# VH-VL binders against Integrator complex subunit 8-like protein, part 5

Target 1, 198 residues: Integrator complex subunit 8-like protein, of Dictyostelium discoideum (Social amoeba) (q54vk3)
Amino acid sequence: MNKIFGVKIDSQQKKRQQSNKNLTVFNNGRYLIYIGDIHFDRKFHREALRYYLLGCGLETAFYSDPVKTSVTNSKYLTFLSRRIFDCFYFLRAPMQAIVVSQFFGNLNQTCLVSFKIIQEEYYQLDTNYFQYIWELPLLEILLTTFTKQKDLKKIYLINQIISNPIINENNHPDIRKNFIKNTKHNFWKAISSNYLLQ

## First folded at step 1 (VH-VL)

Design n14 (framework fv_nepuvibart)
Fold by ESMFold2-Fast, scan of step 1:
Structure n14 (fold): chain C 198 residues (1-198), chain A 125 residues (1-125), chain B 107 residues (1-107)
Amino acid sequence: as target 1 above (198 residues)
Amino acid sequence: QVQLVESGGGLVKPGGSLRLSCAASGFTFSDYYMSWIRQAPGKGLEWVSYISSSGSTIYYADSVKGRFTISRDNAKSSLYLQMNSLRAEDTAVYYCARDLGEYYDFWSGYEFDYWGQGTLVTVSS
Amino acid sequence: DIQMTQSPSSLSASVGDRVTITCQASQDIRNYLNWYQQKPGKAPKLLIYDASNLETGVPSRFSGSGSGTDFTFTISGLQPEDIATYYCQQYYSLPWTFGGGTKVEIK
């Protein structure tokens, strides 16, 4: 199976990487991401995922409740989302991959890859992760697919999420943003317990 | 060759509006976060705003929040800054700058690696 | 906001001198600091990223060091073309903030 997302490194980024004179080790998120990439290249996706999650954890104090999040923390998680998505995809954790796709920089890409995964991996969608979907177009894709499958239980679960006024109406932007922030933190805590604490 | 070209600056009275544009070429614009950074005459640099590669994530400095709006058109490889309710203290050269790439190498850091030439905005009577 | 205190505000040195500029953050920013050069009438140019890494195409006489709250930028063997204002910038936390700048002039 081919990798859904490749690493695109332009010539300037490659040159900077080659000129890096201060390679840091120990408790450094960049070093952990680099080690994750080495494992990923060797097709050891679970170990790669663990290193990616440890890198995120150091940046976010292991997904505790940070007083203030930096642009670096936000960009760090967004950038890592594609690598973590690849890991979940190859580990055959499709629902986790779909959740992670919401962290991409493009909602159209989120919907496109999620639609493909939902079609290919329907019977492997772990309903415990439905609670971590907040993008309305993605919820609609899930609802449409479950309706075609006549999966009453999954229809019910998605409708509970869609019926939440915070998700549905967007009348209170600050409340919605806070809800999404809490949902993201809870997701990464759940992932850490399932994949870091083996 | 990576190039960023700003336009839209000029003289405007307090309370007025201006729209700045930045035309990007030589790279895949849709893969990069973009920022606006300004510099008052004879003063230092001040970060104004950023927008993510998709346009979904936007942040503003407190000094411009509620008055300025950043936006982008990836099909046209263009970045914009709509400036409303302009004040004398907004007088500055405004630079667009390329920020974090979507597939950025973590070893390379997070920096403004390319800047436009800037466009001057003067707010005075 | 993270305040970046840069010193000195200006300096004059002779060609061939070693020039050192310092930047102090109001809180721990790890190594999330960049250095830029701005020549008169020009846009800033990235010289150093992540506190100590030299940008491609930048002469080796420029270097950076430090972590946490204290950072230094050094020009070893000042050249006439190095007349410029130099800025540090943190990217640890929004809003991104710049130092006040250091104007480097030849005696």
Scores: ipSAE 0.000, ipTM 0.450, lowest interface PAE 14.0, mean pLDDT 79

Design n15 (framework fv_nepuvibart)
Fold by ESMFold2-Fast, scan of step 1:
Structure n15 (fold): chain C 198 residues (1-198), chain A 126 residues (1-126), chain B 107 residues (1-107)
Amino acid sequence: as target 1 above (198 residues)
Amino acid sequence: QVQLVESGGGLVKPGGSLRLSCAASGFTFSDYYMSWIRQAPGKGLEWVSYISSSGSTIYYADSVKGRFTISRDNAKSSLYLQMNSLRAEDTAVYYCARELYDSGEWYYGSDYFDYWGQGTLVTVSS
Amino acid sequence: DIQMTQSPSSLSASVGDRVTITCQASQDIRNYLNWYQQKPGKAPKLLIYDASNLETGVPSRFSGSGSGTDFTFTISGLQPEDIATYYCQQYYSLPWTFGGGTKVEIK
């Protein structure tokens, strides 16, 4: 009755030599996303997140892998970013949710949801994720809030990010694009380590 | 040293209830999916239920669905199986088992039971 | 449910013999199959995972092969300590299902 075709349930991830017999997973990244949606609809947000991350990883958009699929990375990631955002929000990982909101493709929506989260979950903002914010308006929201709270440590950390010339100066567009791509890659690597690899 | 120790088995009459416990030690219990697997006397293995590391994903074999409830307490490193409306055919040794997802690379994986407890006998008889 | 048909149900062989056990799935399960050994009065132990991969610490005389619906488990050079019941198990889809087991005895 509850058939899960072509996908393996994780419990603890351990490294072993891989065999080419497992290549079926290359053909079912979208199926992993589908399984994630089933869990999401059942309010199993942690399991949904794990499946979404596995499915995205197979598409390799976050890892700069040259794998080309019929899925357009920008459209797929924009849709999936909202689901992943909801997962982090419901798991009470507010800073990760704020980072993911930068993928929405609508900066006004990013700023609106982030502003609400920053006010509601101030004491849960993990400073290790500040390095993954690249949108200047979002950095200004964080700075304004920290200034009002007189949080000297967080003010210092945000100012270090804002003072980066790549973020604040009108440099050649490709320099900023490459910086943002690398920041995105590093974020998804960190998230995969924290939520898939223990 | 990984150890799984089951308890709570015993003799019960049809229609009765029992609660099985499995005490885990020697590993980070909250990182692992856990299963209950049973074996009727002189018969083969039958998977009963699993629960995800967080407790949010649960599945049951059709033979026990609606009668058995799997749960876990990560703070106590314990797994439970609440068995209600017991039938003669539920007579079996019940094992708790740790499910290992062995990825090699994180998006390829193998799922198997790498550690099992000693088992606890449940006898459903008049 | 995926039915796993294991054969033979029992066999007797001499020390040093090559023992072969088969497992058939009622549908294509790719390579999503494990093999377990259960000695009398003990819990099962994993021997082979993902159809053909030998678990760490398991003697090299044990091997597995096959994909899709037909799988084989082999002991090449049966030893006295190999007296046990062997089970295949699929993890392609829920519920997880086991074969009926093969009891291996020495003549």
Scores: ipSAE 0.000, ipTM 0.432, lowest interface PAE 17.5, mean pLDDT 79

Design n16 (framework fv_nepuvibart)
Fold by ESMFold2-Fast, scan of step 1:
Structure n16 (fold): chain C 198 residues (1-198), chain A 120 residues (1-120), chain B 107 residues (1-107)
Amino acid sequence: as target 1 above (198 residues)
Amino acid sequence: QVQLVESGGGLVKPGGSLRLSCAASGFTFSDYWMSWIRQAPGKGLEWVSYISDSGSYIYYADSVKGRFTISRDNAKSSLYLQMNSLRAEDTAVYYCARGIPLYSWGFDYWGQGTLVTVSS
Amino acid sequence: DIQMTQSPSSLSASVGDRVTITCQASQDISNYLNWYQQKPGKAPKLLIYDASNLETGVPSRFSGSGSGTDFTFTISGLQPEDIATYYCQQYDNLPYTFGGGTKVEIK
């Protein structure tokens, strides 16, 4: 089930998840992803999240450069981003879910799910995770919502991010790509510390 | 068994208004995003609007923006489309469809459709 | 808006034939494409989602392939009940857009 979309895990979603598990059977971490799905189906979202993160190669919380590089560019992470998103949402971690939505590979989907979460879970948005938003349209959605709510603190925090010259997309693409890579790395390091090392 | 039943279609003059309803049964309506999709006689499919499960997120095709309003009543398991300032080009069969293809699945169930004819 | 171009607009084939329909997007839509079947006087029915995944209850003679801008829908061993108009639909960007449809008839 994904309340962000208002859609439960139906036959199509289950078939897609099963097909994706079959695809990863020959790859590193395949069994961990499978175990994660079992826990997810049983509504054990925190345990499912841990196995999904382990399946992405996050077991050492980025204690080495190869692990950091692998995770940052991992097709596993893209593949699992929607499962990890659902885990954060059901664990009442909506801001982490919004950050993870940036990994979907489709900005339209990112904006649609994030807009819904921001409207429904406004008071649960942990401002410590604002620093991990890099998509300008998403920052604009946040700013517009905070402006309507007259939330001066959140408006200030988002404006600090938007005012970063690197994030404004007027810079050379490689500069923005490196900034995003570092932002992704730092996010997953924080998540690993909070969810894998406890 | 999933069922979607549209109603409210009919003949209306240009500039007139009409309200379409879609009654859902056989599933938990409040868990699904819903769309309206239309088809002009002898023509192809055109997506019109969607509404999130809670009603908090709505989007319209540019051709209907400002004239049509999508809404839902989860307690009644019903979806609505209020159509104002109707034009001849709005003549179509209007389908109620379940789901949103955001999470990589399509519109998996459709109603039978209701015909809206806009003519003088 | 993303324009979806289907070809051919219509075709006639014999029972047992392999039928191929193509769909081209005006920009890269990854695999965010669905295929629908619409029989005369009926509502559309989802056959294929995410470019290549067969919907539950849909016969295995239907298949989809492709990614990016070029997509193919195939009926392997056309049956009389397959007479219908077939539509592709992208969901990469709003508004969602459908192809013009391909009418499949039996000779």
Scores: ipSAE 0.000, ipTM 0.460, lowest interface PAE 15.5, mean pLDDT 80

Design n2 (framework fv_nepuvibart)
Fold by ESMFold2-Fast, scan of step 1:
Structure n2 (fold): chain C 198 residues (1-198), chain A 118 residues (1-118), chain B 107 residues (1-107)
Amino acid sequence: as target 1 above (198 residues)
Amino acid sequence: QVQLVESGGGLVKPGGSLRLSCAASGFTFSDYYMSWIRQAPGKGLEWVSYISSSGDYIYYADSVKGRFTISRDNAKSSLYLQMNSLRAEDTAVYYCARDLEYWYFDLWGQGTLVTVSS
Amino acid sequence: DIQMTQSPSSLSASVGDRVTITCQASQDIRNYLNWYQQKPGKAPKLLIYDASNLETGVPSRFSGSGSGTDFTFTISGLQPEDIATYYCQQYYSLPWTFGGGTKVEIK
């Protein structure tokens, strides 16, 4: 009779299908995290990391561009942050571990663990990951350490980040929040590219 | 109202069996991992078992492994604990608790008492 | 299994006092530790998760700190309704284990 009714019914079916799909993806992510925990307990840190990344990568568009609507779930990333931190640390990826420490939700702990790692693993700090640091106290720790080491290249790179008005001046809180959201997304995209391939 | 309600506790003889139930309401039960946690009279908390949201992943404390079975029915929003070969040391209040994504228990039932005595 | 040792096992303090409870893990658990409050005759309630994060709806007088093996839980300005037993819990490794509990009484 009228296609309008068919379109309306199809729209309702599509909404129900999307809800069921989201629940299935969420449950599958938890299974992958559990598999990751099994590997982590067995000291298979690289395999654990892959499962953790796959688990939190579901619906976060790690392999593509940021989506305007709630695709990147920072809450789930926070929950996995300590497990992923340990994986990077034991895989001798200290800069990635330092970036992940920003997800802990406790800045004092972030600074304490990062300070220790910076002292222990100075020569392993991969400068490609400096762009993913947004916490000013952590940037100050890095700058202080690089200044003591007289590492002109690393001093320059950290100063470029600190000099960004979005990070340094705090004049527009909403702009800073959006910047951090994009920085988090770009970090997980880069990590997925580097650790899930090959 | 978000709540968990346990039932099925009671007095049972050593070597006997008992089945506990936990009814969930006010939230989407199928999204949550669930645990059983027990507390012997006058003593502290002991984690017993957990089950994933789908029921596919299950873990037990060594003290109950092989004797207790955790299960769930998402259609009925219910969690179960089948307890076999009960011992005096299994005497405790048994709590049902929901598990958020990083292993903390943000909602607990009121508990059900299991007494194993001759 | 990871053993969790709480100290003290019990304490008595006056209203308005600062109360400190400690929890020690038998091995490094990073910050994978939660704190629960259990009032007499009631089920436990989550207060602090991941060593230092305050659960929503929990009064700001409660706080947690520490990492690795040594953890501290603090009540700043003890109130009558805080009479309870407090438990730490690690989730670093299965099986999940709780501390023995600290009974807080007012006098």
Scores: ipSAE 0.000, ipTM 0.458, lowest interface PAE 15.9, mean pLDDT 80

Design n3 (framework fv_nepuvibart)
Fold by ESMFold2-Fast, scan of step 1:
Structure n3 (fold): chain C 198 residues (1-198), chain A 119 residues (1-119), chain B 107 residues (1-107)
Amino acid sequence: as target 1 above (198 residues)
Amino acid sequence: QVQLVESGGGLVKPGGSLRLSCAASGFTFSDYWMSWIRQAPGKGLEWVSYISDSGSYIYYADSVKGRFTISRDNAKSSLYLQMNSLRAEDTAVYYCARDYYESSGFDYWGQGTLVTVSS
Amino acid sequence: DIQMTQSPSSLSASVGDRVTITCQASQDISSYLNWYQQKPGKAPKLLIYYASNLETGVPSRFSGSGSGTDFTFTISGLQPEDIATYYCQQYDTYPLTFGGGTKVEIK
């Protein structure tokens, strides 16, 4: 479970998962989530992550038998965001976990968990994932922390993101939404490459 | 055979309350997200609310937020909609619908139950 | 909220005709669009999901196409049992929103 939140799998979810065992794995996202939860309960976080990612129906050209794109939608990602967050956190991928926290649907919770991770895992933050942060309060937390650490490289990288005019909510609300949509898509493509093809 | 059967509709005065029920059969109810969709007489479809398979995730349309409460009882294969502070604009046929795994659409719908809010 | 504009509001066609209905989203929804058929006095039935995928058991004369903001739904060789109101529905973002519907009648 998540050591920051103490997240538990509900007994109703376990009953649901047991009932769903013999459904087709490649076109039923909830069955894939069920398999992921079994691995998560056994503390096999990498295998759990694989099934959670497949449950979101993320497809790439490197699959020989790709999962149906039609099973993908933002609802699955919101539902799974805390479980995927826990997987990345326990796999010692803290920057990926911080990116996933933006999917929680609660920005205050995103900022709270990210702040704690940034403090405890500072030297493990993979800067290649900074490009997938779109929430201004989160960028401000990162910038403040890097400034206190006098980390000129990380300060520079975050300032490059903040300086993007598309991220400014005041002038281009629809353009910002499209930018975030593309950023989310690119993040899940990168994660699929890094965690499903290894 | 998948079946969804709604009940609990009727005539109610403005400011009144009603509880709608939906009885599910022919599938593992606890595996599916469920929604309520309504249709005012002679009008189009309007999504009202959803509830996840475990009940942990719930969302409402702005028009009903704070007045309606969606809930489920997986042991009884039943979905509910508690409607409070009813208004004339809530008059509609209310459908119980099963969320489709391939999309946030609906592959099976109940027959609907009519709610009429008038004096 | 994403607004879905459907046209025409109604149409009359003969058995065997090709019927086309359009649906426009107020913003890019990729292919996150479903099509439903609602016969008088009955609940809607899912026909097409993810813009172009035919639901199991639905006749092949029904098809969907499009992406982004512009979508079309087609009935090739209209049959008498196809008399119904047809709705598009987006699922890119909550709240889920439906088009205004297109009533299809036989001449």
Scores: ipSAE 0.000, ipTM 0.455, lowest interface PAE 16.4, mean pLDDT 80

Design n4 (framework fv_nepuvibart)
Fold by ESMFold2-Fast, scan of step 1:
Structure n4 (fold): chain C 198 residues (1-198), chain A 119 residues (1-119), chain B 107 residues (1-107)
Amino acid sequence: as target 1 above (198 residues)
Amino acid sequence: QVQLVESGGGLVKPGGSLRLSCAASGFTFSEYYMSWIRQAPGKGLEWVSYISYDSSTIYYADSVKGRFTISRDNAKSSLYLQMNSLRAEDTAVYYCARDTWESYAFDIWGQGTLVTVSS
Amino acid sequence: DIQMTQSPSSLSASVGDRVTITCQASQDIGNYLNWYQQKPGKAPKLLIYAASNLETGVPSRFSGSGSGTDFTFTISGLQPEDIATYYCQQGYDLPYTFGGGTKVEIK
């Protein structure tokens, strides 16, 4: 019976190998990042952004347990934050770019690039994204700039964020950390809705 | 102990108004989003509204939008629901609940207060 | 709005039985699914959050699993005090929506 069983087993093995290869390619963040880079180099920034977001696993289907293994904890998110930032910048989504700069892992870098964008793209700053800013030095830069511009609406909105007791560094670190985690999650949820789910 | 206590329910005629209150204790009320959730007699749960810790963000279910107003007083650790233009379908037990950022679950609930809209 | 379809609407089981309740979302909600227990005349109590995480103080016989659109809630070894109506709830998007509930009764 070795002949009949051997042929059936070989067929099953080939099917498993193909399925595993296809699954690996689809769920391989490196492959998706590579495709994103190709599109980025071709100046197809929206297509590049889509692949970068998929590579980070920001599509809900790629991540389980938003509490422990949330989209905000993607191993690729911090790594790709600069590339995603560049995509938003070139797509003329400056406020989204400023929010993403908070993911760089270097607050000085965040403040430097954000200050530049605020000066260059002041009139394109979408106020709907102000709610996703959690870094106090960045909020201070925004408030200072809006005050110099005498932009009463933007001053009001930023002051509402700064007035949040949770944002105050005098509060217990765990409370602030949890608030930031959820702010990050809500931002990527909004971005996935607007850029991935179309 | 952590608790929420609702009050203000009662019998009201269609088109009438009622104000519900929820008193919070045992936690830092000013740090949490709060929701109102209702349950009609013999029916399931329906989310009604939420309010952010600082009142800057408020959302309503379509069924109550324009008629209900959620508000809070952090100094008094109290949550409110002003209900105007009440309809028979608003008849329900109204619960106040604490929103948690963990999967947006409601981890602490009040005992509920019954609102009956009837002639 | 995200529709939550919960089944069955009611079930009867014996003490010690394994009880399974399912919840299906009309779209992918990741793991933003929570389970509540409501005993007669009482407010709901959170049992499970983020699809599979047991809330503090909740007995280990309660468990949850699933992701995306299909979710399962299980009681391993039903106890008399578990007689209640159980609800799922999605926290993925506004408005937050609940399943229709499952009434668990003793045979």
Scores: ipSAE 0.000, ipTM 0.435, lowest interface PAE 19.2, mean pLDDT 80

Design n6 (framework fv_nepuvibart)
Fold by ESMFold2-Fast, scan of step 1:
Order: structure tokens, then C-alpha cells, then sequence
Structure n6 (fold): chain C 198 residues (1-198), chain A 120 residues (1-120), chain B 107 residues (1-107)
């Protein structure tokens, strides 16, 4: 009985329409996003993902070393996050999808879609991507689920992340912001290595 | 022991219908994506369809889209393939298979197959 | 759809020989390719995943290599029980597609 997820699928379609409208406003990388949308509509989710990642890379320069443009504050990446989330979900990469859900402009939406994915795709959660979770409510959802499943290894890994002082203490905002920015950069580097043709 | 057992195959006339079943045992069925793969006599393997662990995500090969419906019953640890408007070209051994990894399609456990013959 | 071209369609070799099968994708699939073994009258069995990783319980004489569009599968020291048809399969994009298969026979 997946009423919550059925509603979320409808929300995904609506978000994709909104994201497409916003993406056509951007000149740099817009052609790559357009090609990505063509592939996505044809159900070529890995091809779509590659074009979306290339579009994000060009807009944010995050494939340059050092990265001058922050992916953290990119309006382009924010609007594109839903399409990339959809790609990871349909490609059966649930943990990557959960990480990308943190780029949404709405933490409640992040938690709702992630909770559903964690319940339905439990054994498919790749622990290598736990390091890219920074939202405390999401970490709490993961910990609660792993405790219910009595999964000692995953409980241990999530507790290590939660115990990071930068994540759970009231540090100066710049310290937390810098940590999240670095976490986002490292995630996109890992994803580009795994999904782009290089 | 981890096992998949198909049933429901048989002889059917063109335009007819059949429902295939796949019974899973020895693992937590509700945790896995499941696929149907077919093999025409003397031919190679052709992927037909998959269904996610929840049943919410489904994909079909173009050759069967609109005619076949994949479904699952996690409480019964069973996978189904409803085949409508059958054609001679659908004649094949149909395998159910378990997909192991989140990032792809590692079909690590297969059933023994069930033969579907479509002829007048 | 991504087309997978497998060659040769069949080959005959002697026990102890090195057997090489190739698989070519119509577009870049990175390393998202698996190899399966199908013995006569049996269901397929996963041997290699992600182009080069040996499945648990599979003998070390089987190996895979390649990335992008060109892939190879090798049996080092062919054994009688290796007589089968071998298939490559891409999972880079839907629909998943298989190569045409290579039948390996004993001379």
C-alpha cells in the first residue's frame, strides 16, 4: 500500500515541469539540460543523468580544481536537483537519491521522500554515501530505521556522522556552511567519477 | 536455499492470454527488484520487464509494452506476468530473476524457466 | 536501445585452451556490463559483474575486462564443465539488453 509514494510521484511530475521552466531561463549549459530531458523522457536515465551532471558542471565549474563557483549556492543546481533525484531513483541508486534530496529547498520534502525510499529499498542502501548526509532530521530517520532493523553496522556508521561536532553543535554559521559546501563538492566529484564518461 | 520457481506456461492461441507466476523462497523477497527475461527457441536472452521492491517502479521492453503487466505480492513472495494479446513472436522460455544491487541489474538468482508456446 | 554485438557467435577449443569472447556496445556504457553463463537446458548464471568483478563462488579462470564500448571475457584453461553459451548484458540504460551469445564447444 504505497499511497504516500503515489502522491510523491505526482509531486515529482509537477516539480519536473517547474524545474524545466526555470532551467530554460539559464543560458550556460541549457542545451545539455535540454538533451538530458530528451533522454529522460525516453527512459534513458543514465544518459539523462550524464547530461544533467555536465550541465551542472559547466554552470558551477565544480569540475575545475580549485572550484571557483560554489555548487552550494547555484540556483541552477537547486532547480536541477529534482531531475537528478529522479534519475538516481529510477536507476536504483536510492542512497544517491537520498543525498540529492538534501539539495531541495524544502527539508520536509527531503524527509518525506527519503523516509519512503529507506522503507522500500532498505537492502539497496550503499553505505559509502552515508558520509554525504548533513541534515540532522534525515540522519535521525536513518538511525531510527536501522535501529528497527537491528542493523548494527549501519547504526554505528550513522552515529559516527551524528557525533561530528560540526553537524550537531551550534558552531558559527560560516563553519557549518563551509563543511556543507565541502561535503557537496566531494559528493559531486564522486558522482561525476562514477557516472560521467571520463 | 535461495530459489525461484516459475509456473503458468503452456500452449495458447494468438490473441490469447496467460499469467505466469514466480514463487520465491530462501530470501526476503520484498527487498529485491525482480525481472522477467525470455528466450525464444534457439535464440538469445531478451529482457522483458522489471518491478521495484515496492512495486511502484515498473519498466517494459517496447516489444511487450501495452500487452504485458508485471506485478508482485510481497506477502506471498510471488512475482507475476500477465500476458495479453499474445503473438507467435512471444513464444519463449520465460525466466524470473532477482536483481541484487541498487546501482544496476546483477541478476544473481534465476528460476528454471517456464515455456510459453503461442501457435494456432 | 543500446545494441550489444557479441563475437564470435560460436567457437571450438580444446581443454586447457585460453578462450576470449568480445562484446561491443553501440554507445559508451562505462563499466556497466555483466557476463552470464548458460549451460544447455539450464537457466543463466552470473559470472562477472561491472565488467571485471568475479561473482562469489565462480572459479578464478573466468575474467572480464574493458570499459566504454569494448569488452572481453576470458576463460584461462578451458575445462569440460565450461561448455556453455556466454552472454554479455548492459545495464547502463533501459531497456537492459543482452549480446547475441557465444557458444563455446569442445573440439
Amino acid sequence: as target 1 above (198 residues)
Amino acid sequence: QVQLVESGGGLVKPGGSLRLSCAASGFTFSDYYMSWIRQAPGKGLEWVSYISSSGDYIYYADSVKGRFTISRDNAKSSLYLQMNSLRAEDTAVYYCARDRYEFGSYMDVWGQGTLVTVSS
Amino acid sequence: DIQMTQSPSSLSASVGDRVTITCQASQDISNYLNWYQQKPGKAPKLLIYDASNLETGVPSRFSGSGSGTDFTFTISGLQPEDIATYYCQQYDNLPYTFGGGTKVEIK
Scores: ipSAE 0.006, ipTM 0.472, lowest interface PAE 14.3, mean pLDDT 81

Design n7 (framework fv_nepuvibart)
Fold by ESMFold2-Fast, scan of step 1:
Structure n7 (fold): chain C 198 residues (1-198), chain A 121 residues (1-121), chain B 107 residues (1-107)
Amino acid sequence: as target 1 above (198 residues)
Amino acid sequence: QVQLVESGGGLVKPGGSLRLSCAASGFTFSDYWMSWIRQAPGKGLEWVSYISDSGSYIYYADSVKGRFTISRDNAKSSLYLQMNSLRAEDTAVYYCARDLYYDESGYFDYWGQGTLVTVSS
Amino acid sequence: DIQMTQSPSSLSASVGDRVTITCQASQDIRNYLNWYQQKPGKAPKLLIYDASNLETGVPSRFSGSGSGTDFTFTISGLQPEDIATYYCQQYYSLPWTFGGGTKVEIK
């Protein structure tokens, strides 16, 4: 129970967290997931999301140590991704849900759930989150839908992503991998800012 | 390529000591929690201990608590298990296994080949 | 400690058969269950995590299902290379505990 969640922080921040029993309890990953599940079952989806985000080790600006690069590439995020996806879906944040579906570790499931959401929640797709899509099949689904809707602004934004040489350049795999890693990091930083600090 | 190589196993008498080592390569060792898992000859798997990425968080199975000490050296990408007061029931192949970045994850995605420890007179 | 009970302890099946292994937890562990394959003389390999998710590089003939206390692992279309002992493992509560294993052999 007194265990601080295992994300790396500097020694001064770690000492501050260790001196606060409430912070230590809330940073226990298993305990946070259980509390999140209780809130989810009670249909308190925003509160459930906060607990799941804390459970996956996201640091807030309050703790001075931002989201680490290693956090965005962890199987622990893949494990929590379906819980987080469900929270965004029920909070009517479909674009964030679509971004999170990329963490499922199964591209077929990503495309299936995203296609359904795009069809059902078209008018709720927040364009600020388009920049966090890196899977080409998902970009194709978005482009096809926006073309049918004759949505010139959304077509333009998706084409900017598809036309990025880094995404389409397989001759430099390390550059593409690094770009995707940075995209994942920036997404979780944005989510932490919007949902953990507010 | 992720590789984990155990060493230090051997024959030891009851009450003796052994130190196991696990050399990691192909990944950023300092980002991962690590575990020791053992398997007695012809028997099933038993989780022994874990250590966090920084070494700050450690847990032991009750069967080894007070006798075994897990440690790591991130500069050398190495994991260790100091085994004291060894008993016949500690006879097993000892595997080091990579856990995830986070505590209590319990996913062992890569395992070493194992090193045999035999406690016998 | 959470006790994990696997059934059967061993089985023999023919190539192409559907093989089913069960794992029962002594208390509710939600979906916090992994499945491992251990071939003779080798280290275990993670096949399934979170009860139903297939690890990267693992053939699609392997699948897992269940939640709470009752879990199932299935091999659809058994292949010769699937001869191994299979273990479930809970990670809901420390200490982590494994099932007793199920030895799968071909007739």
Scores: ipSAE 0.000, ipTM 0.452, lowest interface PAE 15.9, mean pLDDT 80

